# Designs tried in a protein design chat: VH-VL binders against Defective in cullin neddylation protein 1 (DCN1). Part 1

All scores and structures are predictions.

Target 1, 240 residues: Defective in cullin neddylation protein 1 (DCN1), of Yarrowia lipolytica (q6c0b6)
Amino acid sequence: MVRSDWRAQEIRRVMTFTGSKEKTARDALEKFDWNVEVAIDHILNTPQVDLSGASKVFDKYRNADSDEIDLDGTIQYITDLGLSLEEPTVLAVAMTAGSPSVGTFTRKPFVEGWAAIGGDTLPAQQKLCRSFAESMTSLNADFQKIYKFTYGFLLQEGQRVLPQETAVDYWRLLLTGKYEHLDKWLSFVTEKYKRNISRDAWNMLYEFMLFQAKDPSLESYDEDGAWPSVIDEYVEFLKE
Below, numbering starts at 1 at the first letter of every chain, in headers, positions and changes, except where a header shows other numbers; antibody chains are not in Kabat numbers.
F, E and O are the ipSAE of ESMFold2-Fast, ESMFold2 and OpenDDE, as the mean of both directions, binder to target and target to binder. V2 is 0.75 times the mean of E and O plus 0.25 times the DockQ between their complexes.
[cut] stands for letters that were removed.
The coordinates of atoms that the task and the answers printed are left out; those that the model quotes come from them. Centres of patches stay.

## First folded at step 1 (VH-VL)

Design c4 (framework fv_cilgavimab)
Fold by ESMFold2-Fast, scan of step 1:
Structure c4 (fold): chain C 240 residues (1-240), chain A 123 residues (1-123), chain B 112 residues (1-112)
Amino acid sequence: as target 1 above (240 residues)
Amino acid sequence: EVQLVESGGGLVKPGGSLRLSCAASGFTFSNAWMSWVRQAPGKGLEWVGRIKSKTDGGTTDYAAPVKGRFTISRDDSKNTLYLQMNSLKTEDTAVYYCTTDYVWGSYRYFDYWGQGTLVTVSS
Amino acid sequence: DIVMTQSPDSLAVSLGERATINCKSSQSVLYSSNNKNYLAWYQQKPGQPPKLLMYWASTRESGVPDRFSGSGSGAEFTLTISSLQAEDVAIYYCQQYYSTLTFGGGTKVEIK
């Protein structure tokens, strides 16, 4: 097989499932790194995009001098969405609107992100936030995307690793009620590990939670395997 | 068109060192987890190790037979994967392939393989 | 590490007949959050690198003929070639990508 024929097959697959034209299928596949399921979901859930509505919402909260929604604008915006600033659903909003950092939104990602899912008015965004809230109640594919997004969102300029205190706060926010052994993990991180948290450590905790749910005794855990050292140290901590 | 091209193989004496390179093109190399897989003459496939994308922490994992002797690295600006092999043993004799590894969270498994480069460790 | 065991080591099948290859993992490779099995099948012909046939245990790679099918879940998997063709003579490997990568020992498929 030539690789170009392979891409043509994926384009046809997306076209078949969505009823879209070839260009629409190709553009979606290219946008989502040839991830067929995400491309299909994107096409099926993308209404005709009118950027003017979402742009007007942005204008309501932006700082006119910077053309950005700054911290003050973010506080008002999240409040107007009907969300608590301490609610995990705020992270779904940040991901949807392409927020670069805590307390900030920029025009292009905000407008395009909301328009793509029909969030072209404040009431429409409020309704979508209710759906986001449902996704935040359990471990699922949508929650995992938001969980992984959160690490980069929390990094400050120049940081390569996340401060332990920040990681702990957001693990409490995101995983309370979803990971049976959360308190044990947090005790390990604060009392034993005592180091800043890498992106790999953040991401692999999610995988480990799913592994432990499947194998609570950890009999299948292989410390000489692929798990990062932080998870190896945690498993050692659990066996003490 | 996706291509992976390995180079740097050759004949080396036990205890010697070699550095293999894998030049990648046709996909976003910086997003991919990359692995080295080897195959001894007439034998099966054996995973050597991997390196994750920098976005996923840039960490490395190694199979037990090579841990402590081999080092995997990447240069995203050059779309190149490296395998530094130290303290080589006769049992390291194999064709070495670079390959894309599965990216966690992806719904599609893109698996590209190079043509391989032969490493012969013999006295 | 996860140990992958294939059976049989070699298999001779007449043209047009069914070939069945089994693969067992020492632990489950089913990921509970997405309900996917992190298992792939590869075909390797002499002098060539391995070629991906199947991923997620049962999803056929683009361009792979529909006579190839994968089945199974958790720790036991099967690759089936419903009607063996001459070009299918190769060594077949299962591979888990749940925790690092490990390959089965391979199954050589040849014509009777």
Scores: ipSAE 0.000, ipTM 0.378, lowest interface PAE 21.3, mean pLDDT 84

Design c6 (framework fv_cilgavimab)
Fold by ESMFold2-Fast, scan of step 1:
Structure c6 (fold): chain C 240 residues (1-240), chain A 122 residues (1-122), chain B 112 residues (1-112)
Amino acid sequence: as target 1 above (240 residues)
Amino acid sequence: EVQLVESGGGLVKPGGSLRLSCAASGFTFSNAWMSWVRQAPGKGLEWVGRIKSKTDGGTTDYAAPVKGRFTISRDDSKNTLYLQMNSLKTEDTAVYYCTTGRTIFGVPFDYWGQGTLVTVSS
Amino acid sequence: DIVMTQSPDSLAVSLGERATINCKSSQSVLYSSNNKNYLAWYQQKPGQPPKLLMYWASTRESGVPDRFSGSGSGAEFTLTISSLQAEDVAIYYCQQYYSTLTFGGGTKVEIK
C-alpha cells in the first residue's frame, strides 16, 4: 500500500503522545477519520494493554490449523517455562493464561492474561513462573486462589461435581507437604464419604485446614455451625 | 487394581475394516488419557494414537501411518476405548495394546492391556 | 520424526552381572529451559504387555527395583541393571515423548 507522508507523521505523533504502538495509533486515526486530537483522546481514555508480545509467545507454541496451543504445544511451552508437567506451578500458569482445560490454551485468554501482569516475553513469563513457584510452597492467599481455580479447571463440560479420584489426585498434587492430615482426609474421602466432590467441599477443606492448624484438638469445632456436612463427617471420622 | 482388556482382533483381508475395544476398570476412566500402541511380529513398539479425557478437550492425535484410516473414540458410560481401523494394509498386522499415561497429559505409559492380535492377510 | 536406536539388539548376561542397554535419539530430547529429558524405558516379558520402568530418563517408576537405573542426557541414554535376576529376562524399549511418541527397536536381555 501507498502511504502519504502526512499520515505517517500523524501516526508518529499519536504514538509519541500516547506511548502506543503503530497499529494502535493507526487504528484509532482510521476510526476517527484521521482526527489526531480525537484519536489521542480515545487512546488515553480507553484502557489499552499491549498484547503483541504475549501474542508472539502464543504464536511460537500454537497449532497453526486450530490457532490453539494443543497438548504437544503445552508440553513444549511448560518445559520452556522451566516447569515440570506434574508440578503445582503449572496450575498457576493455567489460571493466569485462562486455560479452559488441561493441555490446552486459547489465544484471547492467554494473551490478555499474560499481558495484564507483564508477561509479554518468554523470559518475563519464566520470571513470573519463579514467583508463582514460591507461592506454591505453603498455604497463603495466592496459593488459595490457585487451589480454588483448580476445581473449575478440572470440571468436564456440563459436570456439576468432581469425580472423587480426580479430586484425590489433585489434593495430593496441591497439598502434599502443606497439610499434616492429608492422608487422613484422603482415607476419609475414599473409604467413608465415597461421594463426588462439590465445589463447596473443595473450597471448605482449605478453610478447615486453616482452622485445624489453629485448633489441632478441634475443641472449638461446632458441628451445628456453618461447616458443610462433608467437614462434619470428617471431624467425626477424626475423633473415632 | 487397574485392568485394561482389549478385544476385537482377528483375521481381515487388505482393504477391510476392524473395530477394537478396550474395557477399563480399577480407575476413573473418564479422567484418563488413553492410547493405542501396536507391535508387529518381531518388531518394536509403535504408538498409534491417543484420545484425551473430556475434561482435557476430548481431542485425538494419530501417528502418520494411520492418519485418515484409523479413528479413536471413547464411551465413558461404559469405561470403553475404541479403535476403528479402515482401509487395512498388511503393514497393520500387529498386537494392539490399550494403554494409559502416568501424567495427566497421558505420557509416559504406565498401564497396559494384554493386547489383541490383528492379522491383515489374504 | 525422532528415530530411536537401541544397542545391542540382544545381550546375554550371567545372573548377578551388570547389564547395560544404550539408546540414541536422532535429535536431542532435552528441553534446555527445564533440563528434563523426555525419555522413558519399558520392560516387556514374553506373552506380557510392556511395563514402565523409568521416565525423565532417570526417574524410577514406583515399585521398580533399585537395581534398575537410567542415565544420559540429550541424545544418548543408558539403562543399567546392576545385578541381573532371573525375572529380568525380557525385551527392553526406550521411548521419546519430546515430539509425538517413538520407541526404540528393543534390546533382548537373556541369561548367559
Scores: ipSAE 0.000, ipTM 0.386, lowest interface PAE 16.3, mean pLDDT 85

Design c7 (framework fv_cilgavimab)
Fold by ESMFold2-Fast, scan of step 1:
Structure c7 (fold): chain C 240 residues (1-240), chain A 122 residues (1-122), chain B 112 residues (1-112)
Amino acid sequence: as target 1 above (240 residues)
Amino acid sequence: EVQLVESGGGLVKPGGSLRLSCAASGFTFSNAWMSWVRQAPGKGLEWVGRIKSKTDGGTTDYAAPVKGRFTISRDDSKNTLYLQMNSLKTEDTAVYYCTTSRWFGELHFDYWGQGTLVTVSS
Amino acid sequence: DIVMTQSPDSLAVSLGERATINCKSSQSVLYSSNNKNYLAWYQQKPGQPPKLLMYWASTRESGVPDRFSGSGSGAEFTLTISSLQAEDVAIYYCQQYYSTLTFGGGTKVEIK
């Protein structure tokens, strides 16, 4: 047996083991610097989903000049999904479709994101949105992913921290009915803390909500531990 | 999610026969080259044989100790690999592993089943 | 038939110290056309199937800690564990796939 062209042989190996077409094998190998193992894992763990369906949905809402779904397109798209622009489920859509910022979708993340979960038509995406809505009703692992995603989604270009007003609006949107002490947290942030919100502060509030649910009296709270200063200040506020 | 599950092991008398099966899932079995590797209790690993995909000729190769006594076959419609063992000897006592590689035509194995024990004894 | 010889048969190494296992093939397993060594390393713990650690002599399998490294070329190869941990207690096998397949006899690694 002759092994003269090693790259052609690697493409053939990926094709034969995964059952993929040559282009799929070559693209995966090139993406992962000809690492056969990673390329095979990528193909086997990536359903061969028809991207054309999700691409057609994108085409209905995009601005032809920018090839992006802009604010006007987003408003129509969210409405057609059966969602209110002001409901938390919109954030699940933004995360799924890889939206870079409020009011915008770009082609590649939108098409790949929806295709990966069977969102090949508007009706299929509507059905998936109903499932997302169920996940948004309580604190759970899926909700936490969407919660954490939201911080970066809200940051504008050049911002390192989130304006307090924006943080308050989205905490109210996301945590109403899920955190018993939300009004106290919002009062602390607006009346005592009075600073812009860091990613760490945003993320650690979620961990603190889980902690407080297990220890409502906060007797096991360690101020010298790994909690950020904003949480330390909040605990002091609560004990006053 | 790639899984290989062996079955068919057990106690058999010297001179007897036994057929092992390996149920494969999580990859395109019909394109894969499959191997059997065995390990006697407290001993090292020993390759038994291989079968190529039908696209690559469907041919089989065997280690010298088992050639003429063991036959490897496959049923791509059932994603199942077989090892037919005839004229069994006490030296064939071992855990038998079904193995495959993501690398076409290569015999380094990143996927192994849990193994099935074959005991050849009177 | 390519014969694979491992040394030592067993070694005891203290936690955090370096463990070195040698593997020698009776002929070169380097294929000149692609410049690849057809040599793999496996780890086997009691009651478990072998786990692939290393292939092409020095390419680490996905999920294998970076304290494991493979070196050598042609007919002499080494598996090194730079800082031995308790979970590394196992039998290690080298294997050539240049001419069909043969395994080394194994090296047992124990805590000192």
Scores: ipSAE 0.000, ipTM 0.399, lowest interface PAE 16.2, mean pLDDT 86

Design c8 (framework fv_cilgavimab)
Fold by ESMFold2-Fast, scan of step 1:
Structure c8 (fold): chain C 240 residues (1-240), chain A 123 residues (1-123), chain B 112 residues (1-112)
Amino acid sequence: as target 1 above (240 residues)
Amino acid sequence: EVQLVESGGGLVKPGGSLRLSCAASGFTFSNAWMSWVRQAPGKGLEWVGRIKSKTDGGTTDYAAPVKGRFTISRDDSKNTLYLQMNSLKTEDTAVYYCTTGYSMYRLGYFDYWGQGTLVTVSS
Amino acid sequence: DIVMTQSPDSLAVSLGERATINCKSSQSVLYSSNNKNYLAWYQQKPGQPPKLLMYWASTRESGVPDRFSGSGSGAEFTLTISSLQAEDVAIYYCQQYYSTLTFGGGTKVEIK
């Protein structure tokens, strides 16, 4: 029957898109009235993966008293991943494993995050980190996700804006070699702006870097447009 | 940088046909699900239909007002999306946008839009 | 089809004041298993294509200012502009993607 053939094809397509087994794909499609978009989203956002492997990795580095990977555990873990503590790829790991703050991992986000992308063993996580490292070499969609994640990751309890010194350090870490005018931006924020950095300022620098790459003279820059005041002030600084 | 550029719009008589094109660049077009969304002058947004990637079956879905009259197709070798519009009605007068949610499996919402192409159906 | 209803049709707000736009779906767009609302918001300025502002009801798209926030769950949603700026004058649309795809009728935001 045409309808049955169509359903078998949709099951195979969901399996191909998600990497799930046939039963998982079928169950999701049946649950959402054969809405492929909802079924795919469900599978990608539902932990249908074995969590035991990632849990064993967590156990290797955790502090037994707190059941958290603390600063000492983080240093050892990052080193065992084959990463330098001062390289941008560490931020991709923090995002993937749902780290709440610098130097800390908690069990549930770590285990679920790694399991969701096949990071079930230390060697598998090392392989995934090599892929992350490639994403950190240029301005691209994956890098932008990590860049945006970094702001919230660096905020301490009770902070609504990021201290300027912290923002400057992480802009150097993330954007060195990727933004031709980085030194000008850093001079602007430290010598002229002299304020703590909002999430909007952090996020919109990325969009401005892409804009400036296409229009180095800034002739098409519209101060009456949707750019935040920090970018308007920066463009004014550049005209000096 | 993702770019979507529509073309093929113009004036056509009721009952006529018109084919729109959307040239895509800056992303792997063959992996993307593509949609058409239209907007009548001074009116709101209306989804027209979509086409899945070849890997996901290349199947199409259409909104009720255009079902049976419009056909969406794609040419992955040319990174181009098409909308074949037949049996055009005055109600089909609109700016037609090419859209995609290519980034991060953005299924059903659209982070990339073209500039649009105007289709006027009038006698 | 899921019908999306926006209110008000138009809204006049003074610069620096709060703007609130409502969106109601004819059925819930919350999927209980992943706890996500399949609801997006767009901004459209005259002569321009729509720009994505918000997805999953409350997740701000890249490059969208912090003054924009989304809230609500199930069938009732709100887009809030905490302090209206001149560049925010536009028509705003909600959109569900729980069952295929439908847009709300739009809300025009103007300066009072």
Scores: ipSAE 0.000, ipTM 0.384, lowest interface PAE 22.5, mean pLDDT 85

Design c9 (framework fv_cilgavimab)
Fold by ESMFold2-Fast, scan of step 1:
Structure c9 (fold): chain C 240 residues (1-240), chain A 123 residues (1-123), chain B 112 residues (1-112)
Amino acid sequence: as target 1 above (240 residues)
Amino acid sequence: EVQLVESGGGLVKPGGSLRLSCAASGFTFSNAWMSWVRQAPGKGLEWVGRIKSKTDGGTTDYAAPVKGRFTISRDDSKNTLYLQMNSLKTEDTAVYYCTTGPKYYFWGAFDIWGQGTLVTVSS
Amino acid sequence: DIVMTQSPDSLAVSLGERATINCKSSQSVLYSSNNKNYLAWYQQKPGQPPKLLMYWASTRESGVPDRFSGSGSGAEFTLTISSLQAEDVAIYYCQQYYSTLTFGGGTKVEIK
């Protein structure tokens, strides 16, 4: 038999047994390698997210013509969350709500993202934002996820690398108070490197900050190791 | 629980070679930065060198007196650290300790030490 | 290399009296990004490997008695034993872990 037809039958079986929608059944089956019993158990023991609350929040800020939260809606929304448009916590909101780009939210990622973490009312989202703000105060696993997300979020349609000026602005926003040598890195990027910033360069700065905390003098730094050339050039700059 | 056991020490003539081993147990060896520290009879502690985890680049660092003569390596599949000592000198006579900081994987404050193995370099 | 200098080389203290050991680094071992001093203290008794007493200059290792305290920042550090006990007779070493690793020369603490 055709594999897709067989899988469609298992999806229907899970839907019938659990009462779930097709996407829920398919996602569970894919997660558990098409083990029907495990997928059913997972669905029955995982609360079905109520999307209606988050959808009402979206409706408050959307542009009725586009069914998107546009720039004006975003400004009002972020303000109503109790956040400044220029604070790093806004990036945690963008990641949570699946924002495709600065100043924009689309219905499906917004509603599903907030619903998944109990953000089903504006007050609930405000409370979650206070928790996000705590994660933004130091280098930690949650902060690193937001840091890495930020690169793709800032890329404009058709861009493959991030303009240097944009990268510098967001490094200042994200890393001020968290990386002792931030001014040295920014000086290196603007005065020596002078190129647009790749995703690898963005991501590897974070790994380098963690490495430098373990070895502040960098005496054991191995330029023949796994570090990308941008980090090798930066270490050379630091030792001048 | 957490244990480091050194072996391979003995009597060697000047100019000779010797390989020390350190068997690790009770912690995730592959994540640990490992060091060798030596102590000449009646003298102070002297750091010999270290090897970082493979995740952190697997690079080695050596104290000036041993650089070019000693090589540190690790076998994560066997949870074993090695010190290859070449061109041995009488001043290399010391108890050699294997050490790590499993609680402090990142820094180099050593809460775990082996019992040490004596290396005597004498004619 | 960072050079670690301890003083005094030896110290004789009566039981119950305070013992103070000093450690100086040739450059600062304070990393301002995390505001931590990369400085440890060890105790070594005859025939035994060293035992970690302090890390981050002033954080006492688990199981170490509260009569041991570490202080200082940057390039000047002190280990204090507030009331010397018989079991404290040992050689004490400071060690930096800011740039590779370097030990001080040691301070021998004896009963007067």
Scores: ipSAE 0.007, ipTM 0.526, lowest interface PAE 9.4, mean pLDDT 87

Design d1 (framework fv_ciduvectamig_arm2)
Fold by ESMFold2-Fast, scan of step 1:
Structure d1 (fold): chain C 240 residues (1-240), chain A 125 residues (1-125), chain B 110 residues (1-110)
Amino acid sequence: as target 1 above (240 residues)
Amino acid sequence: QVQLQQSGPRLVRPSQTLSLTCAISGDSVSSNSAAWSWIRQSPSRGLEWLGRTYYRSKWYNDYAVSVKSRITVNPDTSRNQFTLQLNSVTPEDTALYYCARDRYYDFWSGYFDYWGQGTLVTVSS
Amino acid sequence: QSALTQPASVSGSPGQSITISCTGTSSDVGGYNYVSWYQQHPDKAPKVLLYEVSNRPSGVSSRFSGSKSGNTASLTISGLQAEDQADYHCSSYTSSSTLVFGGGTKLTVL
């Protein structure tokens, strides 16, 4: 009797002081060994995001057996967002929803990612995707985040570097219309470099595009500087 | 099942506008997994892709460089169709014109999985 | 003139294999894996055989296979049959987000 009553009482106590729901109070108490003060401090100092809306969106597209949005669910989901599977904005969705790989979403990253930016309903996510699409039209800070995310998103189990063919496909998708010399970069990679692409090479191409836009003649390019060897080789290729 | 049905004039005079319509059944012109293309075929140039229209959050068009200054590909959502308009035609525009669905199977692949019946357009005075 | 180069004609006997080449540049065939192949019988619209170099749509025979090396894509037809007699066209997406076709190849099955 004494033991049963005290837990219910402490849950209500935490709820009263924090305004939280019963489950939130119970989970915090269990996490901190029923230390009411620590549980209250945790709830008050941790933003309480309502995950229920994004969870319902996930439930619409998930495979019930795996509790994952698989390839078929992804195709339907991307279509319902108003996007083509072939457009760069899909990568912004993948980054936002913490997709582990092409064609797959898992519950926790999807729900937490969308909830963090107000994507609590399908219409809200559609509106956010329109904003993402605008960010994908030029080289900018938001685009650079998505560009950098893409490398890790495409790596498969056991890969330390990205296969050249995959890198070429996604550079075309992401950089067409944004980098004047894209065809020369891709010719260099496929005809001269002929190696798989490291994360550093992927990331430093973006920095190089910005550098070349400011100095089209590459007159200020310093081969003895901090540029990776792949960029040094590319600059040599361009000056041929 | 998808069907594409073409209509439009078979004879156009030089300097006039060539106009063709492609009516779609079994899919929507605003489908997020498709684009809608015009392709022509002539003995001298073989198959030549002219342009496409497609809906993703908004309407887009892509056009071949050779016709870009003269071509418009327009969707009509209310009638579930799309049109080709090619301005200032010359005898070199004489060709068999096809409409086609460019189907996105997945993130990488586009291909023409359904074609219209074709319309032979002769540019002659 | 066509942007991609194909032989004007090829021939083979029933049961044999033939290969049709499609040669472009680093800005189309060599730069991308977006090569498609189409079969066209007389007075008919083209029909897709392969997309993305080697993928077959549902309903296309496994006798049709595709590959790519550098700037050249290839269509191989194994176990030739009389109904394979047709024109074959390759296409590729380009660096300019446009699409180009080859000149076409007439296959004769003796």
Scores: ipSAE 0.000, ipTM 0.402, lowest interface PAE 16.5, mean pLDDT 85

Design d10 (framework fv_ciduvectamig_arm2)
Fold by ESMFold2-Fast, scan of step 1:
Structure d10 (fold): chain C 240 residues (1-240), chain A 122 residues (1-122), chain B 110 residues (1-110)
Amino acid sequence: as target 1 above (240 residues)
Amino acid sequence: QVQLQQSGPRLVRPSQTLSLTCAISGDSVSSNSAAWSWIRQSPSRGLEWLGRTYYRSKWYNDYAVSVKSRITVNPDTSRNQFTLQLNSVTPEDTALYYCARGFLRTGAFDIWGQGTLVTVSS
Amino acid sequence: QSALTQPASVSGSPGQSITISCTGTSSDVGGYNYVSWYQQHPDKAPKVLLYEVSNRPSGVSSRFSGSKSGNTASLTISGLQAEDQADYHCSSYTSSSTLVFGGGTKLTVL
């Protein structure tokens, strides 16, 4: 026997049309006096991301007084994700969760960032971290986004340029095994350049690494072109 | 009184794009109570709903699975009309094409255009 | 083939009653009460005759009525008149919120 009820039919139709769960469809229909057109419009124009799961993960690691995941909470959180604090994949987590600075997460960016990619439980976040780790093994578009994100993440309040020591540490973390001439770049920066690192210098090293991979002899390098002076100085250093 | 007036080429060559326009009078293409559809009719397949466009705080489109990869239904609020674009046509796309006003709630079409016979041939 | 099954033709004499069936599945006709019927005269666009199985638009004769049982919707025309000679098409929403039509039925009034 097929049970037919006009409300059940409207709920099923709204669910099918919008892709929403039954509760979402029913709540919208009840809110708008079973006006299906308005309910569909409301659902299609309202973000339906379930924030409750990611919020519960945040609650496990937060400091109750500040409602932030502080350094102690970050250490435990990264460990529970199955990551080492010193591996590059941590930077993918920081980018995804909108971390404002090393050792800190805030509720809104954390919850919204994870929810947007299906990270609504700790096991789901662990699975996503394994995917991030895979993307961190070579120079690719996902890696480049994380690389560029890292500069701003490392800047402290009031800093316009990154201290050289910090830049060197994170270049070693990010580029070891990915840039054949990394040791030469680091020697140039520490022994010849000896200046703090601008965002442009950080970003343009990535473009230069791709260029040098295609042209190892640097025959097509144009020092009158658009390369910043730091790269021109580096190319000069390499010719010594 | 709502009326729909169709225009567009009657002959299209295989692999080209079929483009038809439906001009609306007596209603607005951005009306939040209506949806604007294209439906075709052929002897071998009967009536086939192809797709619709409608405005509810933003524009939405829905398309039949059989044409989804090749079809676009686009509104033009400045001219109060909507268009069908069907890419990579074959002789199987030869049909009488109708535009129609429909409703999301019921799925019914209360106003239809006059129809345009489109032949896909060299 | 059309998604919904209709008989290719049906016939009747003036004053008689005829019924046209429209058979689908539980994912369209059987799952929803959103069946519409259309009348189409030669060289004319279809005209809506019934919607939501049995509702008549203003101006449609009460001789036209609709019903549904399981996966089959039916259009009944009572007191047949010569002007009823036309093609009749059914349509239904699907579980994917798309629309499908039947193959159409040619009604001949003898």
Scores: ipSAE 0.029, ipTM 0.467, lowest interface PAE 6.3, mean pLDDT 88

